# VHH binders against Salicylate/benzoate carboxyl methyltransferase (BSMT1): the designs that were tried, part 6

Target 1, 379 residues: Salicylate/benzoate carboxyl methyltransferase (BSMT1), of Arabidopsis thaliana (Mouse-ear cress) (q6xmi3)
Amino acid sequence: MDPRFINTIPSLRYDDDKCDDEYAFVKALCMSGGDGANSYSANSRLQKKVLSMAKPVLVRNTEEMMMNLDFPTYIKVAELGCSSGQNSFLAIFEIINTINVLCQHVNKNSPEIDCCLNDLPENDFNTTFKFVPFFNKELMITNKSSCFVYGAPGSFYSRLFSRNSLHLIHSSYALHWLSKVPEKLENNKGNLYITSSSPQSAYKAYLNQFQKDFTMFLRLRSEEIVSNGRMVLTFIGRNTLNDPLYRDCCHFWTLLSNSLRDLVFEGLVSESKLDAFNMPFYDPNVQELKEVIQKEGSFEINELESHGFDLGHYYEEDDFEAGRNEANGIRAVSEPMLIAHFGEEIIDTLFDKYAYHVTQHANCRNKTTVSLVVSLTKK

## First folded at step 5 (VHH; framework vhh_5c3l_4)

Design s38 (from f4 with P100L)
Fold by ESMFold2-Fast, scan of step 5:
Structure s38 (fold): chain B 379 residues (1-379), chain A 125 residues (1-125)
Amino acid sequence: as target 1 above (379 residues)
Amino acid sequence: QVQLQESGGGLVQPGGSLRLSCAASGFTFSSYAMSWVRQAPGKGLEVVSAISGSGGSTYYADSVKGRFTISRDNAKNTLYLQMNSLKPEDTAVYYCAKGLEYSSSWYKLGEFDYRGPGTQVTVSS
């Protein structure tokens, strides 16, 4: 035996190749943003950070799905709550790259891949679709392949795809958003969400709405996914098991509430409008996810991980810039709801105040937020 | 320190069976995918079989599909390869290999951060 072949195995490293591919795509997204049409934003940084955390679970499940289905010649992937622009393609790139690199290494033909991007009908799908030629150009450079991209407008609390058509479903930071604001929140006045001062009735109302919504989501996805298909979901969550009012992410909504309260004191927002505003949001814990998944019964849990990270840490040079970046992140996810309830006129002033509150309470920028990553197999 | 030690190799007649074992230590065994890789005389390296950390997913090269079965016992930190209906072309040194710590392509040749010293399998009369 040639000793060179034996000696090369322990020194072979594909990590550098994967890092180069990922870095090339990130660089391409930055260059596209540099054209001024779609600026590289705080929301893009957050989504890349979240994907980086979930990447090992997502890629492992993609590989296992391909192997368990015996390398199908056609794959249909759904990205649920895809957002708009370049951010819609972050997880999709990782999935396609994983499939193509896998097929190449086991000497199998690459499948044709359909990528279905889902968000509400109001989402700017046209901006996303204009990015498709650029995305396929990057795929040709990195993988010598392309994909077919389709839009699936609608709520993922309804049927979106034909029966037994999906092989892989991905959703990141979407399922913590509820289908509607829970009922029976009258005793939670002045609070946008659950806080330490909230009554137990508020917690129960939010939990009940989450249980209904997530059960419905699982039932609907179970009809659309093939047997042995995979689903990878990332939530904003919490680690607390014993105190349901303690929330790892409550500072986001508390600072927003404080900012709205400042506008009430300045006469720009009525107290009754603030009291009527509640976030359609829920941060589950690991046990709550397990109980819903087990009770619905269509999926087995492969992995369920809890990860802490700091959402307010955007590498800004000073506290004011960091506060602005934090405000921009919260604005991106809450602005449509705020405009619908309070009107457009207050939004700029509101987020100026939010940025100021972050600056005055620097500890909030470094507060750990919990993410839950769950991977599921269709029974 | 990561350590992998193969056993169970030897001489067997065509059509016979062998069971390879790999004892693992120095890392959280259940968190890593594991592979069996072989090198026949005068040939390149071939990934024969691989198994996910949980044991829920397996891969087999077309050359061994239907004849070989990979399994693991996470409580004992041990990887197995059951080889049935052995052919002369299965003659090779078989290596137990650990996937890279954050590698998602755990069964690819070169996705290993550690492998064992190998065990010889010879299929001949």
Scores: ipSAE 0.000, ipTM 0.214, lowest interface PAE 18.7, mean pLDDT 77

Design s39 (from f4 with P100G)
Fold by ESMFold2-Fast, scan of step 5:
Structure s39 (fold): chain B 379 residues (1-379), chain A 125 residues (1-125)
Amino acid sequence: as target 1 above (379 residues)
Amino acid sequence: QVQLQESGGGLVQPGGSLRLSCAASGFTFSSYAMSWVRQAPGKGLEVVSAISGSGGSTYYADSVKGRFTISRDNAKNTLYLQMNSLKPEDTAVYYCAKGGEYSSSWYKLGEFDYRGPGTQVTVSS
C-alpha cells in the first residue's frame, strides 16, 4: 500500500535501459537533464522492466477491448496504485498509443480518453498533475491526441469509481500488498513474512487474507467496469505450487528480520515486539489467482502468465554505498509500519544494520523474482 | 499559523562554536520531523541535520558529521543545533524547517514544507 514501493527499492533496479529507446516519449520520460542517475531515472527502471514484460498482454487486451466495444468515442482508464510523478504515465502512454494506432489503421477517429490515477490519499498527486501538460504535449507530437487526467484517492479495497464507468483497468505491482496484517501469526515468531522455517499456519493465515482481499478487489472493480471491459494486473508472485513455504523472492524481508533480531540480542528491541511484527504482503502463485478469480465469478480469464527475471541493483564497487541504497529503498516502503510498531528510536540503527547485512551477505541473496500477469474480461 | 523563529547566529572564528535555537508554534511540534537547512552565498539549499518527531532518530550531512549535534525539547517546542569546530565553509544563512508527517524520507530537502526567516552564521578570522 505504499504508493512509492516500486520507486523506492534500489535493490529492485534492472541494468538495461535499451528497450526504453523504442518510443521517444518513454525515453524522454526516463531521461532527466542534469546529474544522470537521479531518483526519477533510477526509480522508473523497475517500472519499465515490469511494463515491458506485461506490454504484449496490455496491448492485445486494449486492441480487443476497442474492437469488441465497436470503437467507442469515449474511453475511461484507471491506473490503480499509480505511484507518483512521471512513472504514473508509463502504462497509460502504451494504452493511448495502442488505441490511436489501431484507430488510425481502421480509419476511425481516436476516442476522448479519461485517465484516472488511483493511490492512497498520501500519494503525491500534485507532482503527477504538474507533469500532465508535458505528457499531453508529447502525446500531441507522437500520437496527435491528448487525454484528461483525474485523481481518485483511496484504497482499492473500497469503491473508487461510479458504477459501470470504466473501460480499462491497469494495476502493476500493487495487489501483493494486503489490506492488513493477517490474524493468527503468533506461531511465526521472529519472521516478518513466510520463510522456509515458518509453520503451515502462517502460510494459511497469509493465503486467507490474500483470498479475502483479492475477492473484495474483484467484486469492487466488477461494479465499476462496463461489460466487456478489460483489466490487466501484474503481481509479485511465485512459481511453486506444491511447497507453499518456498519463495522466489522476499530476501529483503529476511534481511530486515535478521536486522531486527540483532537489535533484540543487543537489548534495543524486545523479543515480544519483534514476534508481533508481520508484513501485510503476499506473493501468490498462478493457481491461487485462478481460484479466487473463478470463485468470485465476475471476470473471465483471458491470459495468465508467469515471468521470471533477475532484479538488478545499481552495482558499485563501494559495497557500503550499495548497501545504503538498498536500505534506503526498504526503509521507504516499511518505515511508517516500523515506526508505528517499534517507535522512531530504533529506525536509524536498524537501517544501518540492514545496510551492513546487505554488504556482508550480498552474494548469498536470491535476487530472482517472479511476476504474474493476468488479463480479465468483465462478463 | 505555522511560525518558526531562529536565533543564536553570529560571527565566530574558525574552530569556534555556536548554538542555534528555533522556537516553533502553530502545529503539534512533537508530531513532525524538524531540520536545519543552510544556504551559502551563491549556492542552493542544503539539509545540514534533521531530527525525528520523538528525537529518537537523527540525520547529518557528511560535511558536518562529528561537529554538529541536533536536538529538540518537545515540552518547550524548541529545536537546537550545537555547532562545534566551525569552518569557513560553514558560513551560510541557517533556516529551521518543518518536515512532513508521513515521510519515510523525513531527512530530505523536498520533505520540508515551511522554513523560518533564517539566521546568519559567519565563520571568519
Scores: ipSAE 0.000, ipTM 0.101, lowest interface PAE 22.5, mean pLDDT 77

Design s40 (from f4 with E101D)
Fold by ESMFold2-Fast, scan of step 5:
Structure s40 (fold): chain B 379 residues (1-379), chain A 125 residues (1-125)
Amino acid sequence: as target 1 above (379 residues)
Amino acid sequence: QVQLQESGGGLVQPGGSLRLSCAASGFTFSSYAMSWVRQAPGKGLEVVSAISGSGGSTYYADSVKGRFTISRDNAKNTLYLQMNSLKPEDTAVYYCAKGPDYSSSWYKLGEFDYRGPGTQVTVSS
């Protein structure tokens, strides 16, 4: 199963309805909800920021795909780990716009475009599908075109699409989630993930699971994508090449571990339950991605870029507010896994402690993370 | 690509006024929120004011509310900051900054992805 979990983002009833103004379409796609939780706003802004970082690579690969396939009359696009609501359409809009602008520029007819949205069956596809008529209305206004939207429920660690059917695959911030928690983590007690104090065996266990999962993902996508089709993938990653225990972007898992340890000290969580909990997550470096792609062998690498940017994308001078905003973001990503293991009762208290720990690490301007963007061509 | 150029800074007496201008190019100016961000000597960056792409929404930091007015001329791709009743505490380098096309937190510092070189404002007797 796809281990990535993001709570359903409110859509239609929280729309701001300023769609007739100068930024109407972009505003509609980047809406952050209305009377919902702070995590909704943070998730919408994060998706927009990640897309902005990957956009040049996505645009270039979309253009090159169209040219190399000699402007086909039909294109099938997959968005893997699509989430729900308006956020499902951010990259899809950029892809459709790029295709239509390119076709217009070279005096070719625009293709019919099928957009397949993939996430686990538990994802709120109904909210996303209710947005489709609005999305197509805006596409007609901006691009004089429309698209056909389909759901493909299931794990992307399984077959999702018919053989040789996809032309373009996009996935953003999904593949750093593993199919399962790695085996043999008993020596990493009290830690939810890799830390500087972790044994080498923990690093090897996580790396091995990532290698298996990403190899399987590539093999499955190779069966579904046409020759010369393109794939653009964005990961939470790291820049370190020589020290495998150094983590650029995983301070948030360390703070979550500290928060859970506080609950053990208060008698709200047993030590054995904490010791048994590990995140199904891995932040690869550039070399690790290259090695898996090269060994699997179905794809050539066109581009592989490393970018630093803030996951918390606004400055808070109030340390308490900054801590709460970070806690809400981590809660949105981790809450289902935490509820499944620890139960719902501790969650509010846990994230109150998380917010406090963020405050204790106050350099309240920018916290940078590392993102890797890789683009691939099917051989 | 994106270019921002501030002007209008200088030395002014306490209680005086200055008007800052920012000339923008390389993007569809009217589609993006804009801000004025300042940095006092030895201190961090502060968003003093921000304005939405249409000009329909504005933000002011508590430190400048009632004294500063942000405005924009989308036909001329120019952002303005009218600064009245200036205090010594307003002494800082003032930066013009490009923000998001839309965000619920559009006025927060982290939303501003490009800044100009800045213009110095000194309030001293």
Scores: ipSAE 0.000, ipTM 0.100, lowest interface PAE 23.9, mean pLDDT 78

Design s41 (from f4 with E101Q)
Fold by ESMFold2-Fast, scan of step 5:
Structure s41 (fold): chain B 379 residues (1-379), chain A 125 residues (1-125)
Amino acid sequence: as target 1 above (379 residues)
Amino acid sequence: QVQLQESGGGLVQPGGSLRLSCAASGFTFSSYAMSWVRQAPGKGLEVVSAISGSGGSTYYADSVKGRFTISRDNAKNTLYLQMNSLKPEDTAVYYCAKGPQYSSSWYKLGEFDYRGPGTQVTVSS
């Protein structure tokens, strides 16, 4: 993207024993991506596949919410990390359809539905809002209903909604992004994230940051959601393994690291620049999610599922096109952070190398990733 | 636990070709730069060629540019050196060497801290 975009980001304010509302903004920016044709197409396909895995959990929790709240006449739904354009409405459509089908089945009038779309202020909300009339036209055809759409710009590591106002919260592939890069990563040089060669101290630093961030997220959402309201969250995660440094499903960060190392060998990126760059990302396992949720204490776990996702079936093109599609997807989520640290001039060359590496490393390209789907009820 | 084992050396006529192989184990092969280092009789060690972990970057000493080609197969944990148009001056023990994960000086001798037992290459009529 435009370098001016990065310059609008406020500086973080953080003390050792204090968390300011501003401290989340910069790193949550990794949720915003390019709106180029290739990155948009790749992101759309990935989001549809992720939603298909989470759909049964989302449907069940939406139905149970309606029944347990005794069919309220008004529902407020939040989509956290909504992205832009048509992708912002994928889960919202399923939620509204579920509510309307259930209400028709039990001879109740459908509620009025407010849909709040949340992402960072830099997100292209205008493109999403321009899509609202088209979305409501589709809803009228399929469900004989419409919804009201609002924007809620800001980090979900801060308060976003009025107290006790939300009935259903959904977030897909957003909460694996940390509020900031963990401290104490000096011994993880040249790696953007945890790898099999990383010291255990890197794992502990990332885990500690995830625990702080997810605890804060739950606390903030607990103030905004009504009692017996529901939350459905999908993470990029990992299976519980004996070796906590084994990140089989996170090959995309390893390939990006390898691509940046190539630029160091070519003299386009300095060693010190690469050594100073770490992704604000964490792939939790089931046990880590349970421990944070239980300790924070505001929510009961209804369901917590682990799903394998084969990235290979996501691509239907030849190896080169598959590599370019994966590169465009990773570029979409990482480009603003990469520009801020390395400058815009290396980005095209970096992702050309990334696409090449995907093509050459079929074991990484076709690896199964793990998704965790958790559903929660507010106590 | 790092283990490197070279093969493919031998006696060859000037102008001939040889292909060296190195089987690697005990580390994440794809994450490390690799090199071929040689030592001629009575001389010091010389890095003749190096390749980055991904294979995206290569280095060649001026003495071998255009004649030697380095490559790697990360799926098989194997490093190769194709040597064409061999000269008597290429006579040396050739060592496979493990290098850094990354470095701006990655092709310099000091970056390669583990070597195999070596394979003898002799170029004579």
Scores: ipSAE 0.000, ipTM 0.420, lowest interface PAE 10.7, mean pLDDT 81

Design s44 (from f4 with E101G)
Fold by ESMFold2-Fast, scan of step 5:
Structure s44 (fold): chain B 379 residues (1-379), chain A 125 residues (1-125)
Amino acid sequence: as target 1 above (379 residues)
Amino acid sequence: QVQLQESGGGLVQPGGSLRLSCAASGFTFSSYAMSWVRQAPGKGLEVVSAISGSGGSTYYADSVKGRFTISRDNAKNTLYLQMNSLKPEDTAVYYCAKGPGYSSSWYKLGEFDYRGPGTQVTVSS
């Protein structure tokens, strides 16, 4: 069991006298984590901030879904792109709590709730599933209810669920990852993503890939969700209107690019290998997101909000500790792609350099990111 | 001014254990590889273990692999070497050494440019 569940559940309320054995076991697992525990703590803070930003939209859409479907006796919820596994329970807890509180308020029976956790097949679902009994114990204490948890392994750029089966879909900070690296990036040499020095052709390639991927995502979800079902999605995005090459999140990939360029200079990575590597990532703006949704046509937009977001992972007063924590975070999301392209031998040296660059570039450490929250109703 | 100070050396019986510590100052500790280098009487310097700045990569000489463990505490600017199952052949002066920021040969002897005064480890019956 991933010990992050202990810190990521927003309302953990174990009865000491009733849950001592299981709580003691989970606490022991948490104590066994060295540097992983420190990295987990930083990741937990980020995920709680992301949920706090989206929570009002998620709660409102959950309530409206229940009312518009006339309080069904069964609800099927999907959490898409739960790379961390444990962090998916933050949103699931809020959804279940919202449903149960609403049902009590209007004197209706609470539904049975199926929660489907989706990530790629390589995700450690077993660690997540081992935590389910403890999560259900928490739900019984706080809400006098439980849920059924299932895994749905596969890309959300493919069909995942049977037709007209889902009532609520949630995805947090997953849809900015593209199905593949865009084609025609030969003129964006030395850059992993879009920067101020990138050609317009690179921007157009990334935008085109995002439009294709998000359109496909919406079409697939439209087949799986019931009429009047709801979807709440959060993205890393941007507020840029007039300069498509300016990116609010650019520091992540710029620092990684700078670190790889140092390895090229030192002869550890060939220039041709760096030039061939591009991140399958895109940070949309509100207008781009709205245009794809309206063109695909299966969903009505209920809310589409842009939020300035301080990542908070630079909270340490010690610059070196802050650099290590950001390096660990970026390593967690990028390491499999980097190993596949560059080999495992460079990874430790690469992230040592990344941590160093964070300490040297104060402007990158203090840069706010933009998050987009959109809620949709199936027509 | 780079300063490295070893501690924890001493006399130990064959099969015993010792833990060496090195206090570092005068540079950004977490940005540099560190190593333990030893010199036995009448022999040259040998890198017995090295650790990357982040602690994510380690190196061990074949002579000590499985017996010694290198670690670092970047918050305390301290390098450690846990030495188990000590042999008479491990008798040497042990030096804490500052390595490169980054290099493909980061664990090679030539990369370690600053050394502490050393601590004596004697393994004898």
Scores: ipSAE 0.000, ipTM 0.096, lowest interface PAE 23.9, mean pLDDT 78

Design s49 (from f4 with S103D)
Fold by ESMFold2-Fast, scan of step 5:
Structure s49 (fold): chain B 379 residues (1-379), chain A 125 residues (1-125)
Amino acid sequence: as target 1 above (379 residues)
Amino acid sequence: QVQLQESGGGLVQPGGSLRLSCAASGFTFSSYAMSWVRQAPGKGLEVVSAISGSGGSTYYADSVKGRFTISRDNAKNTLYLQMNSLKPEDTAVYYCAKGPEYDSSWYKLGEFDYRGPGTQVTVSS
């Protein structure tokens, strides 16, 4: 397990940054971030928008899971790639609220709920655990209930839970991170990921690694989840079937590559070091997800949706600040990998270059992103 | 190494049906997307339909959607195109084409690295 399994890309921006005012607790959670004029961080805004997109699928699958298991008195939920702080609890709150509302509606007692938070051991579980008393206090106010929170440190490309123990698995923006860099990328020198100039062999190498990793993930989860248990997964993805022009072009990795090339030109990074660095990342499409799931065979697909986000326009007056904000986001998810490979001395200069390139790129076109939401039932 | 051989073309009246077949060899058929690409006289190549390696996903051009059905038999290394309600505008040489291994662009013309010799489909008057 290493820092390469960072699970969020906070550089993605959404046009509506307002917190939903559905529940006082959800509003408080949304606004309890940093100490600035914005009451929450950019990463919190991103995670809130991703959850809002996936919420109907998550709610429906939670309800159907409860009904199909005949209202068990105990539920074990796993949040895979949970990140840290209050963001770890956004989906958990929706799950618990859905269960409690459903049970009240059908005149059943609410189950005891164990919530297992999974991420690599290097994750800041301490900050997350300090939030648990606040979370349970708010749950008692809103739902007259509480949950029990456990840490499950480890890679989700390994066994994490005992056999037939989980009822519901959720993962958001984690599975696009690969277990390792694909083999056979020699012909993709100078590129950190797939670009328009990449050979077909690079696409094949990345896709092959994604297929191996996602197949392994499904196999491992199939051992840990009960029959008729549910899994809801959200990916950074791409859509090339109906409208390929609106596909995510992976600009964030291209700009990072260009920034590293600037450092090679300036003599701060060797060409051989750049050629050896590749991102363990893959943005699947709907067809690729469907084929892996069907071939592995342990799960039935309930829903598989593609959602576009319009990142909007960069304005000339705000381009520099927008570039710096995006650079800070990419730095947050890539810095440990970059330090391990290139050393810490280049990092500040690298992200200065990155911010500049974002500013230049902003004048070319609107950026688009694609997210895939899939829900699965264990056979 | 890669061999693709189309069959089943011919002359048919408007409203008629034809079934095209493509026999493939020299590669692991089930691992690759496959397509039917056509070229009408004096026009460029058009992807008519495509199918993923497993057969789980399909693509159809708007011009043929609802009339054509693509399928594959991975045990027999054979690709099929069932063409119903044929129109004069469907007159073209039809090529079987080998696509990428599970690429997101698997239905895009530029992603097909080999095509067969083609089979003529003529829809009269």
Scores: ipSAE 0.000, ipTM 0.108, lowest interface PAE 22.0, mean pLDDT 77

Design s50 (from f4 with S103T)
Fold by ESMFold2-Fast, scan of step 5:
Structure s50 (fold): chain B 379 residues (1-379), chain A 125 residues (1-125)
Amino acid sequence: as target 1 above (379 residues)
Amino acid sequence: QVQLQESGGGLVQPGGSLRLSCAASGFTFSSYAMSWVRQAPGKGLEVVSAISGSGGSTYYADSVKGRFTISRDNAKNTLYLQMNSLKPEDTAVYYCAKGPEYTSSWYKLGEFDYRGPGTQVTVSS
């Protein structure tokens, strides 16, 4: 008996026992990723918020996929950029639950479901696979079903799956990471990413790299997905069309730059090392996504939504806890790159400084974050 | 306030065709799955067809599959049902129905937010 499950008061989404159990399980998954003294990690909180935002689109596309394929007896699902541990299963659980609920209501047998989890080879797949028996035990309780889980290690900027094998592809907050740092950033010294002081050439370099990477991604997925198969993707994005240098997420990388500059002042990082570091990251707007998708041509856009929210609504009243939660989230996504460039010795000190900067700068704590959700059908 | 208004019903001979229309207002039409539901004399409600918000996905009951075609015009907030090769057993009142935002109305019969007043279809010699 896990105390987290016992102390969870579930809410009935559909006034149904299965939905009550499902809600408790998803809540436990979101909280189980806590580190050390904090039982609820910033990364898990963000992932739950992103899933809640994308859930209606994911549910609709899963249902429509099943209906358009005339209720196949076998479904193959891919989760791209799956991360590790319990967090790998958040969207997978929603997909399986949606399929099983739909099949029960239309009096059809549930399909056999293969779930392929994809991340880079360095990802901790062993921890994820050790969780599979627990995940299947919970699925048997909530849905009277199970799934088969496979790993697909490799970059999603390469072929990952056999031709015409996938029915549903999901990716959450992964595609804003570029295959490489763009070329021609020498005029953007002192900045880890695009800022209001960046030259137009920096914006063009990042946009060009994003266009190449996303076009390649779509082409590769088009070979692996069946006709009428579905893809649901979420991005960190931006709303601005008129000023390409204005970024809704700019504070994340600005605070990291400020924290690294503190380490330069303390003699722990050289100025030349800081100047050479650029984030392989891009936050697109809706128009940029539409243009790439339409030009590549393999997919029809079903839905493309922009969601703005004030990140401050997720902060605790305790400013110190809020700073630590944000630092833990940025650390989770940037730590391997930072270790490779600066070495592991600076990491703890760097993120202590990051947490402090968040706590001291109210404008950064209440900054609006923009997320983009797009759903696609293979032509 | 949601409004749904059906039209196009009437008397038709077996083997004939009819096209039903439903004018919708009071909600973001393209965001909701829409259904055609019928009730024959002395029988319960049957979902005969449904269509997703985008129009990309459709459902048909086995009783009408291959004979009926559902479509929508999101620019005009209008839902259509093309009925071909009509049979006496297709005689019913046909209702335009709006489902919940997050669920397709075709798999949860009876979970409609709204339905229109209906249009009578009679297939008789």
Scores: ipSAE 0.000, ipTM 0.203, lowest interface PAE 17.6, mean pLDDT 77

